VH-VL binders against Uncharacterized protein B0228.1. Designs and how they scored, part 36

Target 1, 207 residues: Uncharacterized protein B0228.1, of Caenorhabditis elegans (q09220)
Amino acid sequence: AVVTPSIENHKMENASVTISKVPISHRPRGFTAGSDSKKLAVQRFKLLISDFLSDAQLSKSIDVAAVGMHKGKSMDDILDDVYTRLRRTLSTKQISELAKAQKGLVEDLDEKSAKLVKARVKRMIVYSFDPAAEQIHKYATRPSMAFALIAETINERFVGSVKDLIRDVLTPKEYDIFRKHYHPHIFKLDNIGNNTEAVRTTTHETF
Below, E stands for the ipSAE of ESMFold2; O stands for the ipSAE of OpenDDE; V2 stands for 0.75 times the mean of E and O plus 0.25 times the DockQ between their complexes.

## First folded at step 22 (VH-VL; framework fv_utomilumab)

Design e6 (from z1 with heavy chain Y104F; at its last look DockQ between E and O 0.62; V2 from the best seeds 0.00; counts 0 for: pae E 3.6 > 2)
Fold by OpenDDE, look of step 22:
Structure e6 (fold): chain C 207 residues (1-207), chain A 125 residues (1-125), chain B 108 residues (1-108)
Amino acid sequence: as target 1 above (207 residues)
Amino acid sequence: EVQLVQSGAEVKKPGESLRISCKGSGYSFTDYWISWVRQMPGKGLEWMGIIYPGYSDTNYSPSFQGQVTISADKSISTAYLQWSSLKASDTAMYYCARHEAYDFLWGSYEPFDYWGQGTLVTVSS
Amino acid sequence: SYELTQPPSVSVSPGQTASITCSGDKLGDKYAHWYQQKPGQSPVLVIYEDSKRPSGIPERFSGSNSGNTATLTISGTQAMDEADYYCQVWDTSRDHVVFGGGTKLTVL
């Protein structure tokens, strides 16, 4: 009696990670279009997300994003537009740094895995900014309002949430490798309050 | 329509210099990389090197490093392959090929989607 | 240097399925592209990113890539498919393009 082991096809239930739409209940507070909303957006971006780009590069990128959002373009298209334009203005040094980061990522993961990691990161960014884009499309009547909304969106809480989301969608290994090559110069991935984790990673290398 | 048009066939003697060209049209020339590929008679494809015309950034295969010079003039959407001193062994078909600019942020290595018609270079005494 | 190995030749009868292999170390972790070159013509992209077809390429062309081997498959091979086929990858460590040695497909 050859007991054919019933290979229980464990249907890996595609755990549809129901990304709970954090209801951004932000009722359109009276956006006082402050005269310097764009500048504020640039500053907050540099502080919270990345200081890799110059103020001029960021300013132009925000212009493209604001216009795209106002027109109701998808965030995916907007990011592609921003990237395409930005790429044309990058310095040799910036290109070299990006190339180095990419090379390192591919060396540690492989070409396909690296591409997938970046794609997931991009998706999380798109997902996170979609609500803001929708609000801008619906309520922004002037470019200055779009800038204000972008500036308001780029805050510690929001950016922290995006970082957490990125961490959650990557495996610990993928995240560590991504962080190794992109943090902090290209992307600030650590939460301002968690300076303690950066110290832990450096201590493990010394033992 | 996207096109890569290469310069005509060349017949040269050993020791002579040569520059062949590849002109792109129907697309933004500075948004794509151009590679040069050698094919010796009856042989396979050999990658020689690459240029990004937007920044004039170049990289060469080790086998061709110092043997040729790759350059571009973005004002006329043209890439060049140059020899300072030709050898009989340089007799081959030379192709230029386009691929999308390297996406450093999102990790795309694009294939060669368009090729030139080729330039035959004959070097004989 | 990263190397790709292809069989020098493959023969198939009309209507049969042709398979052309490309082997490299951990090739499955890379994207493989395939080019067709007919006599006296420039190479043409027929498969990119292992299994994607460009516009205008017949559905009989397909590709796969796993382990150390990428495979170009031509189902229902036709006389017009007789050509040289080259696999290609990016060596990201050196930022170099690498071609296989090429395979001559003969339709008998």
Scores: ipSAE 0.220, ipTM 0.730, lowest interface PAE 2.2, mean pLDDT 86
Fold by ESMFold2, look of step 22:
Structure e6 (fold): chain C 207 residues (1-207), chain A 125 residues (1-125), chain B 108 residues (1-108)
Amino acid sequence: as target 1 above (207 residues)
Amino acid sequence: EVQLVQSGAEVKKPGESLRISCKGSGYSFTDYWISWVRQMPGKGLEWMGIIYPGYSDTNYSPSFQGQVTISADKSISTAYLQWSSLKASDTAMYYCARHEAYDFLWGSYEPFDYWGQGTLVTVSS
Amino acid sequence: SYELTQPPSVSVSPGQTASITCSGDKLGDKYAHWYQQKPGQSPVLVIYEDSKRPSGIPERFSGSNSGNTATLTISGTQAMDEADYYCQVWDTSRDHVVFGGGTKLTVL
């Protein structure tokens, strides 16, 4: 019940982000657009979402996501595929930090509430990315379009909307506890608008 | 088909060492934790400890800490339970069981969905 | 050092409803899981996350969990249901597994 109103309230904002995509045919020719687009997606992810993962881990995660979106896999399956491959590359330090966050969440809530909080967060991510995944599946005439669409999706407005959805589907206490254990080292949950001047980009600035 | 296949029954004398095995098949071995569970004759289930085979990260029940060693070889999808010096009181059935490992991002601790067939260890002089 | 308590035995007549309890401090805040162990066999998961049935478990098996008590319920109990039943939780602060002492279900 708590998730349903917030999801519906933000549905049109995510659709608007999807509508503003830039076709690859408008880009300068003669360079490796796929490599440049993937590098941009990595940079935006680290700035806006998380610097917990290495460039190599993010690059591989984007590869897995792009393939899944091109094949028309559900966003749930895509996230599961990304997680499955990613966790096999995590360092012992990264695993320890994830374990600590999970134990803190359970200690401050309880086992059932912690599982529900994480499930709601995952649902917001799935809901937010479904339009982009649909566009990639419908419009990908070349594999490199997937990277460009992923890079376009990871922008300040879109990421801000996802963060707002996450806050809306949790109680204030649940959000404060989730943030306490995951922010900023695993997920950046605060708005970054005042601090994004150095790498603030739009599709037209990078292509 | 998911399977956990344990090594065969053992008859040992007090003071001897022993290592028993649990081989996983039909799934990605490093996606799951493996626990060892003791059942003494006519008694209930006792959790001994758990391993995440991807990094050999272990956690032991206080009752078994320092009494046994849990290890894994992920290259052959096998977990091990080892005693350096068996006692007659170690006579029991030993099970391995799996549950999803380290799903701290989207899940929680899971039930044991598959169990090995058990390894009977008999220690007598 | 979380503990679970189960009655040592429960007896029912065929066709009747069996209820097996599992008690622990604030158990309703934890997911309870239930295993069936028949003589000479390894345990089998029959209920997970309080009330969910794995594939292949008959619908006559059900579960609940609130307050300090989780309950495994078997309706229309059959002779094949005669077994030992264990409840289990995670002590997630220690990453420890905790089993109840087990309940022998006898079908007379």
Scores: ipSAE 0.411, ipTM 0.735, lowest interface PAE 3.6, mean pLDDT 83
ESMFold2 (binder alone), look of step 22: mean pLDDT 91; pTM 0.941

## First folded at step 23 (VH-VL; framework fv_utomilumab)

Design f1 (from z1 with heavy chain Y102F, light chain T92V; at its last look DockQ between E and O 0.48; V2 from the best seeds 0.00; counts 0 for: pae O 4.8 > 2)
Fold by ESMFold2, look of step 23:
Structure f1 (fold): chain C 207 residues (1-207), chain A 125 residues (1-125), chain B 108 residues (1-108)
Amino acid sequence: as target 1 above (207 residues)
Amino acid sequence: EVQLVQSGAEVKKPGESLRISCKGSGYSFTDYWISWVRQMPGKGLEWMGIIYPGYSDTNYSPSFQGQVTISADKSISTAYLQWSSLKASDTAMYYCARHEAFDYLWGSYEPFDYWGQGTLVTVSS
Amino acid sequence: SYELTQPPSVSVSPGQTASITCSGDKLGDKYAHWYQQKPGQSPVLVIYEDSKRPSGIPERFSGSNSGNTATLTISGTQAMDEADYYCQVWDVSRDHVVFGGGTKLTVL
């Protein structure tokens, strides 16, 4: 029997190789660590990933992530640390929007499927960022160098690869429902430039 | 050690006000939601409502909406259940119970992992 | 709103296996949690997310959930297991907690 590799397995492997072949965290390129690098990371995050959070919330989240990566914490633990700090600063409006998205996801799927969808999305983020976090741990001699490496990691090619992994790890129905309730305000799931054609042409970094 | 310590038993008359308390210790109080649960004599558990003390957000069971007020004072790690005018039908055991505060991004709804010892409220003439 | 149904009572002999059911529409799509309440005591969580045991709960407690029915199973039932047992779910659409009516387990 012809057994097609699971979408999760096949596409994760390809996207992982693509992400691992970009040595951005290996070669810091020409900008000063610290405040300017963190501001760039915030701007790239808002452009490519989500404008749900304020600049202050993102800046603090990047601080927590940078420290965790520098210390060699797992990406799972880093994400948990970031959320623990972040939720103390969320507004009632932000909480209401997240709660609405959660309820919509459960209504359109069910409680168990919604939990699994979110777990798969989180797992893809962890999988995608682990190599960059390891490079930051090995090569950033100070936490402030981690800002520069984080900013370099958050680029259109890398973020596009993470978005492709998220699409691939979910069934089409799961993805459509997740997108319906989370995109674009909570998570931006479309690639910049609104490329609706099949992804056949290799694209270099746009930032 | 996680503890939820409730205020002592109350004997009241109809029409009186009452506020009972639930003090959390051994954990970060604002990281957990607290529910109040009624158990009438010889009856089952009835969920009354829930509060997230870090945001003072509340949600009530339809059966208890407008009948009680749930509140919290996070500075002393204490949740409250309050009646403005007690009725004889309010005679029951009242429990507080906690569950992990919902992580709206990655978490799911959690069970009640710790319960207070209960506060017996008796309302009679 | 969502309702859960439990049998009012279950009786077993010591050492036998007790099976306590909790029924609800599409309950297998929800996570079921179970609490034990001994006379004069507060409830204690014994099973969560259908089948997981909290630390300190004996291995003889197990759970399952499929279709419309969740089941709490106590193997090798002991006299100290005599208690009321409640199933609980979240009605997530409404952010409401729903308890079953409770089952009195008698060990004779």
Scores: ipSAE 0.468, ipTM 0.762, lowest interface PAE 3.2, mean pLDDT 84
Fold by OpenDDE, look of step 23:
Structure f1 (fold): chain C 207 residues (1-207), chain A 125 residues (1-125), chain B 108 residues (1-108)
Amino acid sequence: as target 1 above (207 residues)
Amino acid sequence: EVQLVQSGAEVKKPGESLRISCKGSGYSFTDYWISWVRQMPGKGLEWMGIIYPGYSDTNYSPSFQGQVTISADKSISTAYLQWSSLKASDTAMYYCARHEAFDYLWGSYEPFDYWGQGTLVTVSS
Amino acid sequence: SYELTQPPSVSVSPGQTASITCSGDKLGDKYAHWYQQKPGQSPVLVIYEDSKRPSGIPERFSGSNSGNTATLTISGTQAMDEADYYCQVWDVSRDHVVFGGGTKLTVL
């Protein structure tokens, strides 16, 4: 059966891991036209994060995210909103691919561990985008500006930091398994230009 | 209020065809999966299969594969279970049950949170 | 196929603690859900994801899952708790739902 994925808000007890927030310096500079900014956001997303979604799907998702950020919604809520909309538009093929990835993840780990890994990944994403969302809420006066700020946020440095954070919060085994099933098609976990990810023995804090 | 309302009891003869229904209300019908569960008299629950009405995608238990057909009409928020040719052994209570979409992204499987009232199917000569 | 095994029956006196087990290979690696079914009624979810209670379910219902066994525990068992109880999991590999055989809880 083709099963649509859902985003569950797992209130995992925040182990007080002081994770340094990626500094986002967004000063309202001369932003390009809203449409161009959105396109840029889509392109950067596909390039740096995931090319799993179509341009149309991403465009609409960015619309939802931009509005949410502008209104000051939490990133968790924004992601849920995006996903709620997106899941209804996913193709059977996309759903199947997600299902396959999930099945693989669960096979290599277990159902509970897989859930926890994904929850941690989600948390890191939320954590990383929170500052950007806050800035957008504070400084974006119109949706076009939100798009521009989103596009600016989605850059090599930022995305790289997010990827590193994800790596750091997972055990090496978890990360390898996650990467095995989700990279690169669903999630691009490697940094651009680093084809040889040396197995960095990162000290993983168990959450 | 979320409700699953099933069609009424059926009395049939062997060889007859049958379709029973499960109508969802109080929620977005296309956002949830519907499973069918058989319970023979005095026996336990048996998962038969599942449908996602949004895509009309189905999966069956091996025991029921080819024995029944599960379908849905999203326009009227209704799922169906049908037999082309009933057997006496098909005598049972049949339940539909709702659960949220499987979370392929976050690894969660949702339980059956709402059940229909059941449809008793009696097949006798 | 993945299989879940339950004892066919469990008896408990009122006010005592009832424990219903569900066994399966590496069941602890899965989320177990529990359903209560009273005679002539539809099943009702009483525990989900091993230990979570749905709204409206009394606190006396609890669950755990480790190793090969999930357990539904009913503390301070009441007469109204007499019912059949079913454990359930999802077999991800086959994308199948699996029920246990059910346990008849009798409150003596």
Scores: ipSAE 0.033, ipTM 0.602, lowest interface PAE 4.8, mean pLDDT 84
ESMFold2 (binder alone), look of step 23: mean pLDDT 91; pTM 0.939

Design f2 (from f1 with heavy chain Y52W, light chain R94K; at its last look DockQ between E and O 0.46; V2 from the best seeds 0.00; counts 0 for: pae E 3.3 > 2)
Fold by ESMFold2, look of step 23:
Structure f2 (fold): chain C 207 residues (1-207), chain A 125 residues (1-125), chain B 108 residues (1-108)
Amino acid sequence: as target 1 above (207 residues)
Amino acid sequence: EVQLVQSGAEVKKPGESLRISCKGSGYSFTDYWISWVRQMPGKGLEWMGIIWPGYSDTNYSPSFQGQVTISADKSISTAYLQWSSLKASDTAMYYCARHEAFDYLWGSYEPFDYWGQGTLVTVSS
Amino acid sequence: SYELTQPPSVSVSPGQTASITCSGDKLGDKYAHWYQQKPGQSPVLVIYEDSKRPSGIPERFSGSNSGNTATLTISGTQAMDEADYYCQVWDVSKDHVVFGGGTKLTVL
């Protein structure tokens, strides 16, 4: 039951389509000439989310996602399309690592709880990306123009907020077990260069 | 239409080799695991092992490890079950069944949604 | 290895409700699947993930799973429902399939 924000004005240069808790830049760089936006999206994904996948696998996944977003497919369908395509290109080693993570999750929880944990993680990704997908559907005249907005969506603040949502949707036990088996190789769950605890401590709780 | 079509009935003597087949059609063969299931006369279903044909990745029941070989030829959408030396106790009906390839990221293990028609193997002196 | 047990047989009169049980340690923590096998035929999936019906399976087939017991229920049982029924789970840590011993449903 995801409530998806609507894009209200096609003429707004700095239109906000993001949820209030996870802001996205109002002026994406990819709407200017000379951008290698897909390469930037790959680079940001590997830095902030996961370097589990090869550049070729990521590039293809972004292609599938961009086409789906341009066509206005739901994010649930887009993620399913991406995974179905990606699965056919995974190496034996990658499959073994994913299988090991899943078996560890089931072993430490149980089969039903493991499936629910993964469903909640997927739901938070869908919820977080829906506004960007709507913006791409409304504004990108070609699927290739979607790359710039995808690259702009994958930034440190946005990805950090998605990671916070994933933690919030799981119990502490569920999160610790998910992290034990998936972090850092499959999913990077720690924030890079964002020390929100230290900032709060120095500004709000002076001695 | 999804179909799993198995090779015909076999009559063999103890000590002979045998390979039976299961041909998938109407779907993307490498997106599904194929299991082999034995049913001895008047008995229940026994899982023998599984293969993911896209990767030739196999796993065997302990009862059948070293007793049979499971393989696939993805170019002709066919899985195989093979004995190097049959025993009279191998007399049974053998089914293949498919399971959607496990989504290790978002899903769980799926049921067997389509079954072959079965291959009767008779091993007698 | 994980084990499932089923009663060897269940008998009901036409129109009555049949209940076929499948027992295993913490079975309610696993997804149970059910197959029907009529004489001379291959198994057919009738219930998956405890309680879901595949397309084409009559509404009189239902399922539940809690604690140590999964149950296949057939309401308004018909003569054509006479068959062997198997429950099945995955032992996920081993990638093994586990079948119950089967239950013969007789409709008298």
Scores: ipSAE 0.458, ipTM 0.766, lowest interface PAE 3.3, mean pLDDT 84
Fold by OpenDDE, look of step 23:
Structure f2 (fold): chain C 207 residues (1-207), chain A 125 residues (1-125), chain B 108 residues (1-108)
Amino acid sequence: as target 1 above (207 residues)
Amino acid sequence: EVQLVQSGAEVKKPGESLRISCKGSGYSFTDYWISWVRQMPGKGLEWMGIIWPGYSDTNYSPSFQGQVTISADKSISTAYLQWSSLKASDTAMYYCARHEAFDYLWGSYEPFDYWGQGTLVTVSS
Amino acid sequence: SYELTQPPSVSVSPGQTASITCSGDKLGDKYAHWYQQKPGQSPVLVIYEDSKRPSGIPERFSGSNSGNTATLTISGTQAMDEADYYCQVWDVSKDHVVFGGGTKLTVL
């Protein structure tokens, strides 16, 4: 059976890993028209993060995210809202692909470990986008500005930092397995231009 | 209030066809999976299969594959379990149960949080 | 096929602690759920994800899961706790639900 994924807020006990927040400098620069900004956000998302979703799906997701950020919602809530909307629009193929990825992940790990890995990944995403969300909440006076700020946030440097963070919070084995099943179609985990990262024997055996 | 209401008890003869129903209410029917569970008299719970009503996607236990058909009508929030030809061995209580979709993105599995009241099916000559 | 094994019966005196085990290969790598079923009634979820209690379930119900064994523990067992208990897991790879054989808990 094709089972739809749900975003659950797993309050995992914060291992006190001091993770440095990626500095996001969003000064209200001359923002492009809202529609163009949204399109740019979609394009950058597909390019740098994931091309798993259609443009239409991403557009709607960005709408939800922009509004959420503007209202000052937490990134966790925003993600949940996005997913709640998105999950009903996913194609059978998309769902199947997610299922396949999950099955593979569970096969290589186990259910609990897989859950923990995904939870950590989610936390890193949330953690990384929190500053952007805060800035959007503070500075975005209209949805078009939110779109622009989102688009600006989704850049190679930022996304790269997020990817690095994800790598750092996972063991090498976990990361390799996660990458095996989710990269590149569901999540683009490699940095643009670093095709060779697959070979990094991550010595993270110590955790 | 979330409820799963199943159709009434059935008395049938071998070879007859049967469809029993499970109607969900108090929640978004398409957002949850419905499983069917068999319990033979004095025996344990046996998972038969599952349906995602939103997509009409089904999966069956190997033991029940080809033996029954699970379906759903989302327009009336109803799931079905169907036999084309009943056997005496099909005599059992049948439960429908709800669970949230497995989170393939974040690894959460949801238990059966709500159950129907059961449908007793008796097949005798 | 993945199998879960439960003892067919467990007996406990009122006020004592009952432990019902569920065994399976690497069961600790899975989340176990537990259901209570009283005669003539539908199963009721009493523990989910190894150790979590649904709303309305008494605190005397607890669960654990490690290695190859999940355990449902009922502290201060009461007469009303007499029932059949089933453990359940999900085989994600096969997308199958698996129940244990069930355990009859008798409160003496």
Scores: ipSAE 0.080, ipTM 0.608, lowest interface PAE 2.0, mean pLDDT 84
ESMFold2 (binder alone), look of step 23: mean pLDDT 91; pTM 0.942

Design f3 (from f1 with heavy chain N59D; at its last look DockQ between E and O 0.37; V2 from the best seeds 0.00; counts 0 for: pae E 3.6 > 2)
Fold by OpenDDE, look of step 23:
Structure f3 (fold): chain C 207 residues (1-207), chain A 125 residues (1-125), chain B 108 residues (1-108)
Amino acid sequence: as target 1 above (207 residues)
Amino acid sequence: EVQLVQSGAEVKKPGESLRISCKGSGYSFTDYWISWVRQMPGKGLEWMGIIYPGYSDTDYSPSFQGQVTISADKSISTAYLQWSSLKASDTAMYYCARHEAFDYLWGSYEPFDYWGQGTLVTVSS
Amino acid sequence: SYELTQPPSVSVSPGQTASITCSGDKLGDKYAHWYQQKPGQSPVLVIYEDSKRPSGIPERFSGSNSGNTATLTISGTQAMDEADYYCQVWDVSRDHVVFGGGTKLTVL
């Protein structure tokens, strides 16, 4: 059976690892029209993060995220909201692909370890987008501006930093396994232009 | 309040067909999986199969594959377990149980958090 | 198929600690859930994800899971705790739910 994924808020005790936040410099500059900004966000997302979702799915997800950020919701809540909205629109094929990835991850690791890896990944994503969300909350006066800021946030440098962060919080083995099952279709973990990423020795003990 | 209400006890003869039901209320029926669990008299719990009503996607335990059919009508928030031809060995209590979907992205498989009251099926000549 | 093994019965005196084990290959790598079933009643979730308690479940119920064994522990066992207890896991590889054989807890 195709089991639909759910997002669980695992309040993992944040080990006080001082992770440097990715600097986001968003000043309200002349933003493109809201619709164009949203499209740009979708395109950049597909290019840099994941092309797993359709344009329509991403568009709706960005709507939810933009509104959430504008309202000052936490990134955790925003992700949950996005997923809640998104999961009902996923195709059987998409669900199956997620299931396959999960099965593979669990086979190479174990259920608990897999869960922990995913939780860390989620935390890094949340952590990385928090500054952007804060900026959007502070400076976006309308949804169109939120879209523009999201689009600006989703750039090569930022996404690269997020990927690096994910790599740094996982052991090399965990990262390789995660990459094996989720890259590139679900998550694009490699940097654009880098086909051979050297396995970085990371300390798992920080979490 | 979340509830799973199953259909009443059934007394049948071998060879007869049967469909029992499990109606969910107090929650979004399409957002949760429904499993069927058999418990023969004086025996343990046996997982039979599962359905996701949102997609009507089903899966069966190998032991029950081809022996029963699981289905759902989301319009009335009801899951079904059916036999085309009952056997005496089908005499048992049957439970439906709710659980959230396995978190393929970030979590673990959810437990059965709510159970129906059970449907006793008696098959005798 | 993945199998879970439970002792068929466990006896405990009131106020004592009851321990019910569930064994499976690398069970510690999985999340175990526990259900209580009283005679003539439906199963009730008492522990999930090895050690978490649902709302309404007394604190005397606890769980652990390591190696090949998950354990349900009932401290200060009461007469009302007399029931059948089942461990359960999800076999992700096969997308199957697996129950243990169940343990009859008797409070003497």
Scores: ipSAE 0.038, ipTM 0.578, lowest interface PAE 2.8, mean pLDDT 84
Fold by ESMFold2, look of step 23:
Structure f3 (fold): chain C 207 residues (1-207), chain A 125 residues (1-125), chain B 108 residues (1-108)
Amino acid sequence: as target 1 above (207 residues)
Amino acid sequence: EVQLVQSGAEVKKPGESLRISCKGSGYSFTDYWISWVRQMPGKGLEWMGIIYPGYSDTDYSPSFQGQVTISADKSISTAYLQWSSLKASDTAMYYCARHEAFDYLWGSYEPFDYWGQGTLVTVSS
Amino acid sequence: SYELTQPPSVSVSPGQTASITCSGDKLGDKYAHWYQQKPGQSPVLVIYEDSKRPSGIPERFSGSNSGNTATLTISGTQAMDEADYYCQVWDVSRDHVVFGGGTKLTVL
């Protein structure tokens, strides 16, 4: 199949020191006052996803992901489920922007190279989240606990490492073209969100 | 079982209007685009246009722009091809065919995986 | 604007290998799909994305695509393979479909 490239053959070494493993405890904790972990997860996802999606669309996407992780679905299937559910709620403007990005990617590369670039990006997202999904499946006693664990996983340092992996899995030319058509209106791909407070918070917790 | 069932053969006179249908079943109708394809007697396949029934987005081949109307009624999982005024040169077999909606985020441009049985339209004076 | 060219006909003997070509500018940069149409029937997909077979299509059907030419290959050709064959691509800049003119495969 052309959609699923080999990770072992095209995988590059992680240049980031970001920790992607998430220790899961019996009683998840955070630094945020209050307990709306889903609202926090939505805000943290916006470090990677621009304002392209509404808060409601992103919240529903997190619901679909959390249920899938709790059930032990693969991250590949979870991302497909999220998009399948999401596409039914996209506005005409959102569809047009996705279509424009895809057409631009194909024009600057070609149809086959564009598909491979997108598959490599998806592979890095899977690689980044798969350990957390395994922990959630094994330790979350109910789907609502998955929200808290997802929120703990998605911090500024983790998002920065995902962006670094995406850049590193692509050639400089491929990355520049992908970024040209997707950043910043669909994805936030520049690593300008390395907040010292987020890094220090991650350092003080078990990870 | 995925099926695309088209309306029956039509015999018409020039100047008459016509709407033919393509009903999808066995799948989520709004997750797929529907194309209409003309095949004139003894000739090849000609793409006429496409609709995404989920939000009625349509596009037409330049050869068919303004000549036909493509529409859908998602409540009954049915796509339509319509002429306001038929010509004798419209005599042909008309197929509907589906492909997965473009997955502009993760996917690719998909082939036509299922075709309707065809609707023969005959236009003669 | 994008055009695909196929030979009008190809003839083979039963059991031999048939090759049906589809030509277009930089066609190897596009995914080619192939459809079989038997007389009086609607088309069916036999190869997609250059070389992939849908479920139910025999292994004797294969495909390739490089340079300006895509090729549908039928090994061990059988009388039941006698049909018209169409290649198809997307003109991605327009989201438009392009079919080749079709090739009649005759099995003598």
Scores: ipSAE 0.407, ipTM 0.735, lowest interface PAE 3.6, mean pLDDT 82
ESMFold2 (binder alone), look of step 23: mean pLDDT 91; pTM 0.937

